# Ledger of designs, part 31: VH-VL binders against Active breakpoint cluster region-related protein (ABR)

Target 1, 199 residues: Active breakpoint cluster region-related protein (ABR), of Bos taurus (Bovine) (a6qns3r647to845)
Amino acid sequence: VKISVVTKRERSKVPYIVRQCVEEVEKRGIEEVGIYRISGVATDIQALKAVFDANNKDILLMLSDMDINAIAGTLKLYFRELPEPLLTDRLYPAFMEGIALSDPAAKENCMMHLLRSLPDPNLITFLFLLEHLKRVAEKEPVNKMSLHNLATVFGPTLLRPSEVESKAHLTSAADIWSHDVMAQVQVLLYYLQHPPISF
Key: E = the ipSAE of ESMFold2; O = the ipSAE of OpenDDE; V2 = 0.75 times the mean of E and O plus 0.25 times the DockQ between their complexes.

## First folded at step 21 (VH-VL; framework fv_ramucirumab)

Design g1 (from e5 with heavy chain D59Y; at its last look DockQ between E and O 0.88; V2 from the best seeds 0.82)
Fold by ESMFold2, look of step 21:
Structure g1 (fold): chain C 199 residues (1-199), chain A 122 residues (1-122), chain B 107 residues (1-107)
Amino acid sequence: as target 1 above (199 residues)
Amino acid sequence: EVQLVQSGGGLVKPGGSLRLSCAASGFTFSSYYMNWVRQAPGKGLEWVSYISYRGSYTYYADSVKGRFTISRDNAKNSLYLQMNSLRAEDTAVYYCARELTPSGYYEAFDIWGQGTMVTVSS
Amino acid sequence: DIQMTQSPSSVSASIGDRVTITCRASQSISSYLNWYQQKPGKAPKLLIYAASSLQSGVPSRFSGSGSGTYFTLTISSLQAEDFAVYFCQQYYSTPYTFGGGTKVDIK
């Protein structure tokens, strides 16, 4: 279901699954080598997601006992399975065009305008995730996760072409898909490297 | 220099209306969800409402739903609370409050206005 | 709604005493709990966020602990300026709710 529906139903600003997975990674995953890069056990990930979907009382106990890479995987899966990507289908072409701008001032203006164009629940959830990923990258000497590594993991996860966009690329060379992935990574990296975002 | 300066408030009869204002300075107001919290005389704190960055999402305590409206004007760096159909139990000091993080990472109130008394009395 | 219950309702203590205030939630709230200090006639002041994180500018004699349904605020050595009412607040879900407060009186 869409972020705005989830947060309204939960009476939360950021979906519980996002908040709680991030909190657990903050508690015991910050120094985990390869956090977000290493895959957790798929059955653990699916089990945890099912508990969140059911709004089960046992969520917090399950989080405490779960392998941290499975918790990280659950967060990634949540964003990947959203019916609309966090950065939205509507804005996808604009993000792709904006990141390709060569003039730094024009790029900055465009990229900040795009962020301000997100619905408020999407925007706060994205800023929440950005803050977390920046904190993960601060511990790179221990966890081996740079800003670029995290952008590689999360760029394609948060910014995806719509079904229409995907079918348009089906008829083109694999090079166009590779360019899209590189651009998706660059969008996330741009925001990760950006000073605190202001509107 | 980060501050919230409140105005409005006063004495009003039951069923009356009042509008509270909260002016922000020293920070980027539009980057924060903003809150109202109230405290009846000699009592504890009660959260009243919050409003999203652009005002598109608002939430209210059950005790004020349908009677109070939170709003903001980002061009004026101002937060408002329109209070209608006031009742004696709405008598309280009303505080506006900023959340600690613009990202919602922690939903704690780190900057508070000075408080505005609202008295609802026959 | 999540009810927050503080105890004790009040405590009288001497300068130098260790004071512990307890906050219980009606359901698990993970670590989504804040502590505030409020002096008479003033707005609340944030002390602790996320159960145990000390807010900037708050003396290290204040500490918070707990998760789930049981939380504590500890003042390791009470000072004269610590006379106040202390509130916990959960942010697990809206409505955000506060405990009833604990009044700390200096003997």
Scores: ipSAE 0.704, ipTM 0.863, lowest interface PAE 1.4, mean pLDDT 89
Fold by OpenDDE, look of step 21:
Structure g1 (fold): chain C 199 residues (1-199), chain A 122 residues (1-122), chain B 107 residues (1-107)
Amino acid sequence: as target 1 above (199 residues)
Amino acid sequence: EVQLVQSGGGLVKPGGSLRLSCAASGFTFSSYYMNWVRQAPGKGLEWVSYISYRGSYTYYADSVKGRFTISRDNAKNSLYLQMNSLRAEDTAVYYCARELTPSGYYEAFDIWGQGTMVTVSS
Amino acid sequence: DIQMTQSPSSVSASIGDRVTITCRASQSISSYLNWYQQKPGKAPKLLIYAASSLQSGVPSRFSGSGSGTYFTLTISSLQAEDFAVYFCQQYYSTPYTFGGGTKVDIK
């Protein structure tokens, strides 16, 4: 289900699964070594995701007892399973082009324009996540998660080509595919490293 | 200085219409979700509606759904509330309010307009 | 909809007194709660957001605590300018709902 549909259904600007996972990570996981990098137990992640999908009242109870890496994994899984990536597949080519610009001013203008081009529900959720990831990175001395590490974890998840494009890339040279992954990481890193933008 | 200045309101008969305006200054208006909150005389606060950055997403309290329309003009740094089919129970001071953060991390109202009185009476 | 029950509805206190206001939610709202101060004829003023975060410019004598369904606003030492009505507000989900308010007046 698209994020715009989920937020409307849940009567929340940001999906509950995102808000709750982020809150729990900040509450008891923000200083965990390798948070978001370390994989949680797959069965726990799937169970938690299923509870969120069902809008089960037991969500809070499950969260309180769940391993923090499973919670972190659930957040990643949510974004990965979105029918449309958070940054949209429509804008994927433009993001790839924008991040490759050599002129700093041109890059800034392009990246800001693309940010403003996101649907409002996507934009606010993205900004919400960015702020969280910045907070996680502030604890790098303890959790060992830099902005780059976090960008590596989330970049390819939040910015993805359409299924058609994805298949096309898979058939391309390995170096080209690798380049795309690197660009995805760089896009997220860009937004993580730059101050909040007026839009 | 960050501020919201309201205009509009007044006395109207039941079934009538009014349009409220809220002019923003001192901040990047398009970077914030905006809200309307009302307060009946001698009563508490009631949330009415919010609108997203570019106005593509809106939400309303059940009490005003189908009658009120929230909108914004970012080029004019202005927020609006079109109120149709007004009822006596809509009588209140109406406030426009900005949410605390552009990121939506905290959905608190940190900047308020001065309020405008709407009276619906026969 | 989430109902917010605020208590007491009114409290008389003296300057220097410790004042505590409570807010209960009909369901768990995590830490998604704000506190406002409102003086007569004025718009509300944000005091506390996210249950315990002090808004910039607000005196440190104001503090918020709680999570889940039970929340408190505390004024450690009441000052003359603190006589007002206070409201809690949840933003766990729309519609956003306010408590009924607590009037803090002079004894």
Scores: ipSAE 0.904, ipTM 0.948, lowest interface PAE 0.5, mean pLDDT 95
ESMFold2 (binder alone), look of step 21: mean pLDDT 93; pTM 0.949

Design g2 (from e5 with heavy chain R54S; at its last look DockQ between E and O 0.69; V2 from the best seeds 0.59)
Fold by OpenDDE, look of step 21:
Structure g2 (fold): chain C 199 residues (1-199), chain A 122 residues (1-122), chain B 107 residues (1-107)
Amino acid sequence: as target 1 above (199 residues)
Amino acid sequence: EVQLVQSGGGLVKPGGSLRLSCAASGFTFSSYYMNWVRQAPGKGLEWVSYISYSGSYTDYADSVKGRFTISRDNAKNSLYLQMNSLRAEDTAVYYCARELTPSGYYEAFDIWGQGTMVTVSS
Amino acid sequence: DIQMTQSPSSVSASIGDRVTITCRASQSISSYLNWYQQKPGKAPKLLIYAASSLQSGVPSRFSGSGSGTYFTLTISSLQAEDFAVYFCQQYYSTPYTFGGGTKVDIK
């Protein structure tokens, strides 16, 4: 289900699953070594995701007892399984172009414009996530997760090509695909390292 | 100075219509979610509606859904509330209010208009 | 909808008194709660957001605490300008809902 549909249904600006996972990570996982990098148990992640999908009343109970890496994994899985990436398929080429700009002013203008071009639920959820990841990175001395590490983890998940475009990349040289992944990481890193947007 | 200045309102008969306006100044209007909140005489506060940055997303209290329409003109730094099919229970002071952060992290209302009285009476 | 139950509805106090107002939510709202002050004929004024964050310009004698379903607003030492009505408000989900209000008046 698209994020715009979820937020409409839940009457919340940020999906419930995102809010709850972030809350738990900040509550008891923000200082965990390798948070978001270390994989949780797959069966736990799937079970938690299923409970969220079903809007089960036992969500909070499960969260309270769930391994923090499983919760972190559930958040990543949610974004990965979105039918449309959080930063949208439509804007994917533009993000790739924007991050490649060499002029700092041009890059800033382009990257800020792209954020303003996101649907409002996508934008606010993205900003919500960015702030969370920044807080996680603040604990780098303990959790060993830098902004770059977090960008590496989430970049390709939040910004990814359409299926058609993805297939096109697969048919190309491996180095081209690698460069694309690097660009995805750099896009997220850019937003992590720059102040929030001012419309 | 950051402020919201309201206009419109007044006395209307049941079934009538009114349009409220809220003019923003002193801040980047398009960077903020905007809300309407009302307060019946001698009563508490009731959230009415919100509108997103661009106006593409809106939500309403069930009590006004289908009758009220929130809109904005960012070029004019203006917020509006079109009220149709007004009822006696819609009688209240209506406030426009800005959400605290441009990012929308906190749905707290830090800037308020001065309020506009709407009276629905036969 | 999330119901916010505020107590007491009214409290009489003197200058210098410690005043505590409580707000209960019908379900967990995490820390998504705000506190407002309203004086007669005026719009509400934001005091506390996110349960415990003091709004800029608000005196430090105001503080908020709590999470989940139970929240408190505390005025450590009541001043003359603090006599007003106070409201809590949840923003966990729409519709945003307010408490019934607490009138703080002079004893």
Scores: ipSAE 0.327, ipTM 0.776, lowest interface PAE 1.6, mean pLDDT 92
Fold by ESMFold2, look of step 21:
Parts: C-alpha cells; structure tokens; sequence
Structure g2 (fold): chain C 199 residues (1-199), chain A 122 residues (1-122), chain B 107 residues (1-107)
C-alpha cells in the first residue's frame, strides 16, 4: 500500500511502522554492533510486519519483547516491500542523472529540486529516516555503522527499479556493487552528508 | 528573526464565513508542515488542522471537517484558514503554529503566531 | 481520540519551590508528549518535547519525564517568570490533544 494511503488511514505524517521501529532502535539499538547490517530472525520480522499491517493493539508490547535486529529488519522490509519505492519510480532516472553531475553547485540544486518533487508523505518519511540514520552513525565508535554502511543498506532499498527488487530476486552481494546499486548508495549517502536545510 | 504574523478575524454571525491569514518570515516556510490551534475564552487548547509542505495533504479535527479549509501559498510565505458555516462554538483565539522539525522527527509547535480572535454571535 | 488528563488544575507556590505537574494519557503514547507554558494574553511557548527533551533557550530548571501513559513536568526552583499555565500535548496521532492545563500561581 502506498505511503500516502497508509498515512491518511493512520492519521499520521510518517507510517507507524517507521516511527515505532525507529523509536525502539533509538531506545535500545543505538549501541548494537552492526545494527541494520545484521539480519534478525525472518519469522519474527514477518510477524511484526503483520501486526503493523493489521493495526494491532499489541504493537508496543511486541516491540518491547522482540530482538532489536528483528525490529531493524522489519523497518528495512517495510521499505523494500513498498509497491512504489520511497523515492518513487517516476523520479528514479532523475536521481540517477543528478548524482552523476560533476559540478557541486549544479548537483546540490538538482538533488534539492528532486526532494521538492516527491509527494509530501514520501518526503517527510525520507527526512525522518535520514535524521535517524545520522544519529545511528554518530554512535559509530560503538555500533560500527558509518554513514557509508547505512547508505549501503538503505540506498538500494529506497531507490530501486520495482521489477529488479522483487521478493523473488532478492539483492545479492554482487548486485550491491553493480553500477546502478553503487549510484543508489551514492544518492542516499549524498543526503546523509548534505542534510536538506531548505527545500 | 523567525516570525508568524496573523491577520483576519473579527465578529461574524452564525452561518457566516471568515478567512484567517498567517504570514511567515525568517525561515523557509515551504519546508514545514503548518498547523492551526484554537483556544476558546477561558478554555484549553484544541488542534484544528495541519497542512503538508506543498499543501496537497491535510487533516482536520472532526469538529471542523467539511466547514474549514486549510491552505498555503508558498510563494507568498502565507498560511490560510477558510472558515465557513461558522457556529457559536467556533468562537476562539486562533493560532497558527510551525512544527519544530521539518523532518517530523519531533512534532511539537515551536513558533506560534500572536493569535487572532474570532467571535461568532448573533 | 486520546484524552490527556492533567493534575493538579492549579497550585499555589513560592519562589524557590519545587513544582511537579502530571499528565496521564488514555492510552499509551510512547514518548510522544510535549509541554507548553502560556502566560496571560500570549501564545503558548514550547518547553519540553519528546517527553524529556529541553527546548532551546528554556532554563535547565525545567525537566520532563515519563513514557506510556504517565508523564511529569518538574520545575526544580520556581522563579518569578514561571507563574503561568502549563499544558501537556500528545502527538502520537491526530487529533493532537492537550491536557486541561495547570495554573501555577504565587502563594
């Protein structure tokens, strides 16, 4: 289901699954070595996602009892399974062209314009996630997750061709380092290193 | 300096209409969700509505849904509240408010307008 | 809708006193709670966001705590400028809802 439909249904600006997973990671996962890199148990991840999809009242209890890597995995799965990537199918070519610009001023103008082109629910959710990932990277001495590590995890998840990223064709290590995957990583890394001040 | 300056308001009969305005300065207005909050005389605060960055997404308190319309003009750094079919219970001071973070990481109201009185009375 | 109940409705206190105001939510709101101060004839002013984070420019004598359904605002040593009405507000979901307020008056 599209983010704009979810946020309207939930009466939230950012989907509850995103808000609640981020809050739990902030609470007890910020010092976890390899947070977002280490996989949680797949059945726990699917169970938690199902509880969020059903708007179940047990969400907070389940979050408190669940392994933090499963919570981090649930957040990743949510973005991977969106019918439309967070940064949208329509803007994908523009992001790929924008990150390739050589002039720093032209690149900044293009990359900020692309943010303004996102639907507002997508944009605020993206900015929400960026702020969280920056906080995770601030704890790199303990958790061993740099901005680049986080961009590697989330870049291909947020900015992808739909058919390439299907469940049946999960991204392999080799796909992460393809030309498109490298550019997807660089787009997210750009925004982590140049947080939007105005748009 | 960061400011929200309100205008509009006044006395109107039940069933009438008013448009409130809120002019922003000192910050990038288009980067923020904006809100209206009201306070009836001698009473507490009631959230009325918010509007997204572009103006394309809105939400309303049930008490005003269908009667009030929030809008914005980012080129003019202005927020509006069109109030139709006004009722006596809409009598309040109306505040516009900015959210603390553009990212929605903290949904608190850090900058408020000075308030505009709306009185609905026959 | 999530109802916010503040206690007490008013308190009389002297400069230097420690004052504690409580706010209870009708359901868990995690840490999604703000505190505001409002002086007569003025707009509210943000003091605390996310239950415990102090807003920039707010004196350190203000502090917030709590999670779930029970929250407190504490003023460790009242000053003359602290006599006002205080409101809590949840932002877990819309409609955002406020507590009824606590008036802090001079004893």
Amino acid sequence: as target 1 above (199 residues)
Amino acid sequence: EVQLVQSGGGLVKPGGSLRLSCAASGFTFSSYYMNWVRQAPGKGLEWVSYISYSGSYTDYADSVKGRFTISRDNAKNSLYLQMNSLRAEDTAVYYCARELTPSGYYEAFDIWGQGTMVTVSS
Amino acid sequence: DIQMTQSPSSVSASIGDRVTITCRASQSISSYLNWYQQKPGKAPKLLIYAASSLQSGVPSRFSGSGSGTYFTLTISSLQAEDFAVYFCQQYYSTPYTFGGGTKVDIK
Scores: ipSAE 0.782, ipTM 0.895, lowest interface PAE 1.1, mean pLDDT 90
ESMFold2 (binder alone), look of step 21: mean pLDDT 93; pTM 0.949

Design g3 (from e5 with heavy chain S31T; at its last look DockQ between E and O 0.89; V2 from the best seeds 0.86)
Fold by ESMFold2, look of step 21:
Structure g3 (fold): chain C 199 residues (1-199), chain A 122 residues (1-122), chain B 107 residues (1-107)
Amino acid sequence: as target 1 above (199 residues)
Amino acid sequence: EVQLVQSGGGLVKPGGSLRLSCAASGFTFSTYYMNWVRQAPGKGLEWVSYISYRGSYTDYADSVKGRFTISRDNAKNSLYLQMNSLRAEDTAVYYCARELTPSGYYEAFDIWGQGTMVTVSS
Amino acid sequence: DIQMTQSPSSVSASIGDRVTITCRASQSISSYLNWYQQKPGKAPKLLIYAASSLQSGVPSRFSGSGSGTYFTLTISSLQAEDFAVYFCQQYYSTPYTFGGGTKVDIK
């Protein structure tokens, strides 16, 4: 379901699955080597996702007992399975064009303006995730996760071409598709390195 | 200096209307969700409403739904509460409040306005 | 709605005393709880957020603890400026709800 529907139903500004997975990673995963990069056990991820999808009251018990890489994997799966990517299908071309700008002032203005174009539930959830990922990267000497590593994990997950654009892209050479993935990583890396203070 | 300065309020008969204002300064107003919280005389605090960054999403306490409307004007750094069909039980000091983090990472109220008294009485 | 039950309703205490205030939630709210101080005629002031994080500028004699349904605010050595009403507030979901308050008075 769309993120705006989930947040309205939950009466929470950010979806519970996002808040609670992030909180658990902050508590016991912030020093885990390779957090978000290391795969969790797939059956654990599916089980946890099913509990969240069912709005089950025993979510907190399951979180406390679950392997932390499975919790990180559940967060990644949530964003990957959204019917529309967090940064939206509509804005995908604009993000791709904006990150390609060479003038730093023009890029900053464009990238901040694009945030203003997101629905507010998408925007606050994105900013929530950015703050978490920045905190993870602050512990890089222990967890070995740089901003670039985190952008590589989350960039393509949060920013994907629409169904129409992805079909058109499949008629192109593989190196053009690899360039899109690089740009997706660069968009997320940009916001991790330049956290928005206005939009 | 970060501050919220409130205006509006006063004495109104039941069924009447009032509009409260809250002017922000010293911070980037448009990057924060904003809230109204009220406190009846001698009583505890009751959350009233919040409004999203650009005002497209709002939520209300059940006791005020359909009667109160929260709004904002980011160009004027101002937050508003339109209160219609006022009742005696709406009598309270009304506070505007800013959330601690723009990102919603912590949803605490770190900056409060000075409060505006609303009295609903025949 | 999530009900927040605060106890005691009031405490009479002397300067230097350790004061403990309890807040209970009607369901688990994880660590999504804040504490505020309010003096007469003034707006509330944030003391603690996320159950245990001390707000900038708040003296270290204030501390918070708890998770789930049970939370505590502790003032380790009461000072003259600490006589006020204290409120907890959950932010797990809207409506955000507050405890009924605890008045800390001079004995």
Scores: ipSAE 0.826, ipTM 0.923, lowest interface PAE 0.9, mean pLDDT 90
Fold by OpenDDE, look of step 22:
Structure g3 (fold): chain C 199 residues (1-199), chain A 122 residues (1-122), chain B 107 residues (1-107)
Amino acid sequence: as target 1 above (199 residues)
Amino acid sequence: EVQLVQSGGGLVKPGGSLRLSCAASGFTFSTYYMNWVRQAPGKGLEWVSYISYRGSYTDYADSVKGRFTISRDNAKNSLYLQMNSLRAEDTAVYYCARELTPSGYYEAFDIWGQGTMVTVSS
Amino acid sequence: DIQMTQSPSSVSASIGDRVTITCRASQSISSYLNWYQQKPGKAPKLLIYAASSLQSGVPSRFSGSGSGTYFTLTISSLQAEDFAVYFCQQYYSTPYTFGGGTKVDIK
């Protein structure tokens, strides 16, 4: 289900699953070594996501007892399973082009324009996530998660080509695929390293 | 200085219409979700509506849904509330309010307009 | 809709007193609760957001606590300027809903 549909259904600006996972990570997981990098137990992640999908009543109880890496994994899984990536399919080529600009001023203008081009539900959720990831990175001395590490984890999840484009890339040279992944990481890193501006 | 200045309102008959305005200054208006909150005389606060950054998404309280329309003009740093089919129970002081963070990390109303009185009476 | 029940509706206190106001939600709202102060003829003023975070510029004598369905606003030592009406507000989901308010008046 698209994020705009979820937020409308839940009558929330940011999906409840995102808000609750983030809250729990900040509550008891923000100083965990390798938070978001270390994989949680797959069955736990699936169970937690199922609870979010089906029953809001037991969510808080389940979260309180759940391994923090499973909670972190659930957040990642949510974004990965979106029918449309958070940064949208439509804007994917433009993000790839923007991040490749050599002129800093041109890059800034382009990247900010693209940020403004996101649908409002996507934008606020993205900004919400960015704020959280910055907070996680502030604990790098303890959790060993830099902005770059976090960008590596979330970049390819949040920014993805369309299914058609994805299939095309899979059939292309490994070097091209690797380049795209690097660019995806750099896009997220860019926004992590630059404060929100007017949009 | 960050501020919201309201205008409009007044006395209207049942079934009538009014348009409220809220002018923002001192901050980047387009980066904030905006809200309307009302307060009937001697009563508590009631949330009315919110609008997203660029106005593409809105939500309303059931009590005003279908009758009220929230909108914004970011070029003019202005928030609006079009009120149609007004009822006696819509009589209240109406406030425009900014949400605390651009990122939505905290959804609290940190900046408020001075309020505008709307009176619906025959 | 989420109902917010605030108590007491009114409290009489003296300067220097500790004042506690409670807010109960009809369902769990995690920490998605704000507290406001409103004086006569004025717009509400944000005091606490996210259940326990003190708004910038608000005196430290104000504090918020709680999660789930039970929340409290505490004024550790009531000052003359604190006589007002206080409201809780949930932002778990729309429609956002407020408590009925608590009037803090002078004893």
Scores: ipSAE 0.919, ipTM 0.956, lowest interface PAE 0.5, mean pLDDT 95
ESMFold2 (binder alone), look of step 21: mean pLDDT 94; pTM 0.952
OpenDDE, look of step 21: ipSAE 0.909; ipTM 0.950
ESMFold2, look of step 22: ipSAE 0.783; ipTM 0.904
ESMFold2 (binder alone), look of step 22: mean pLDDT 93; pTM 0.951

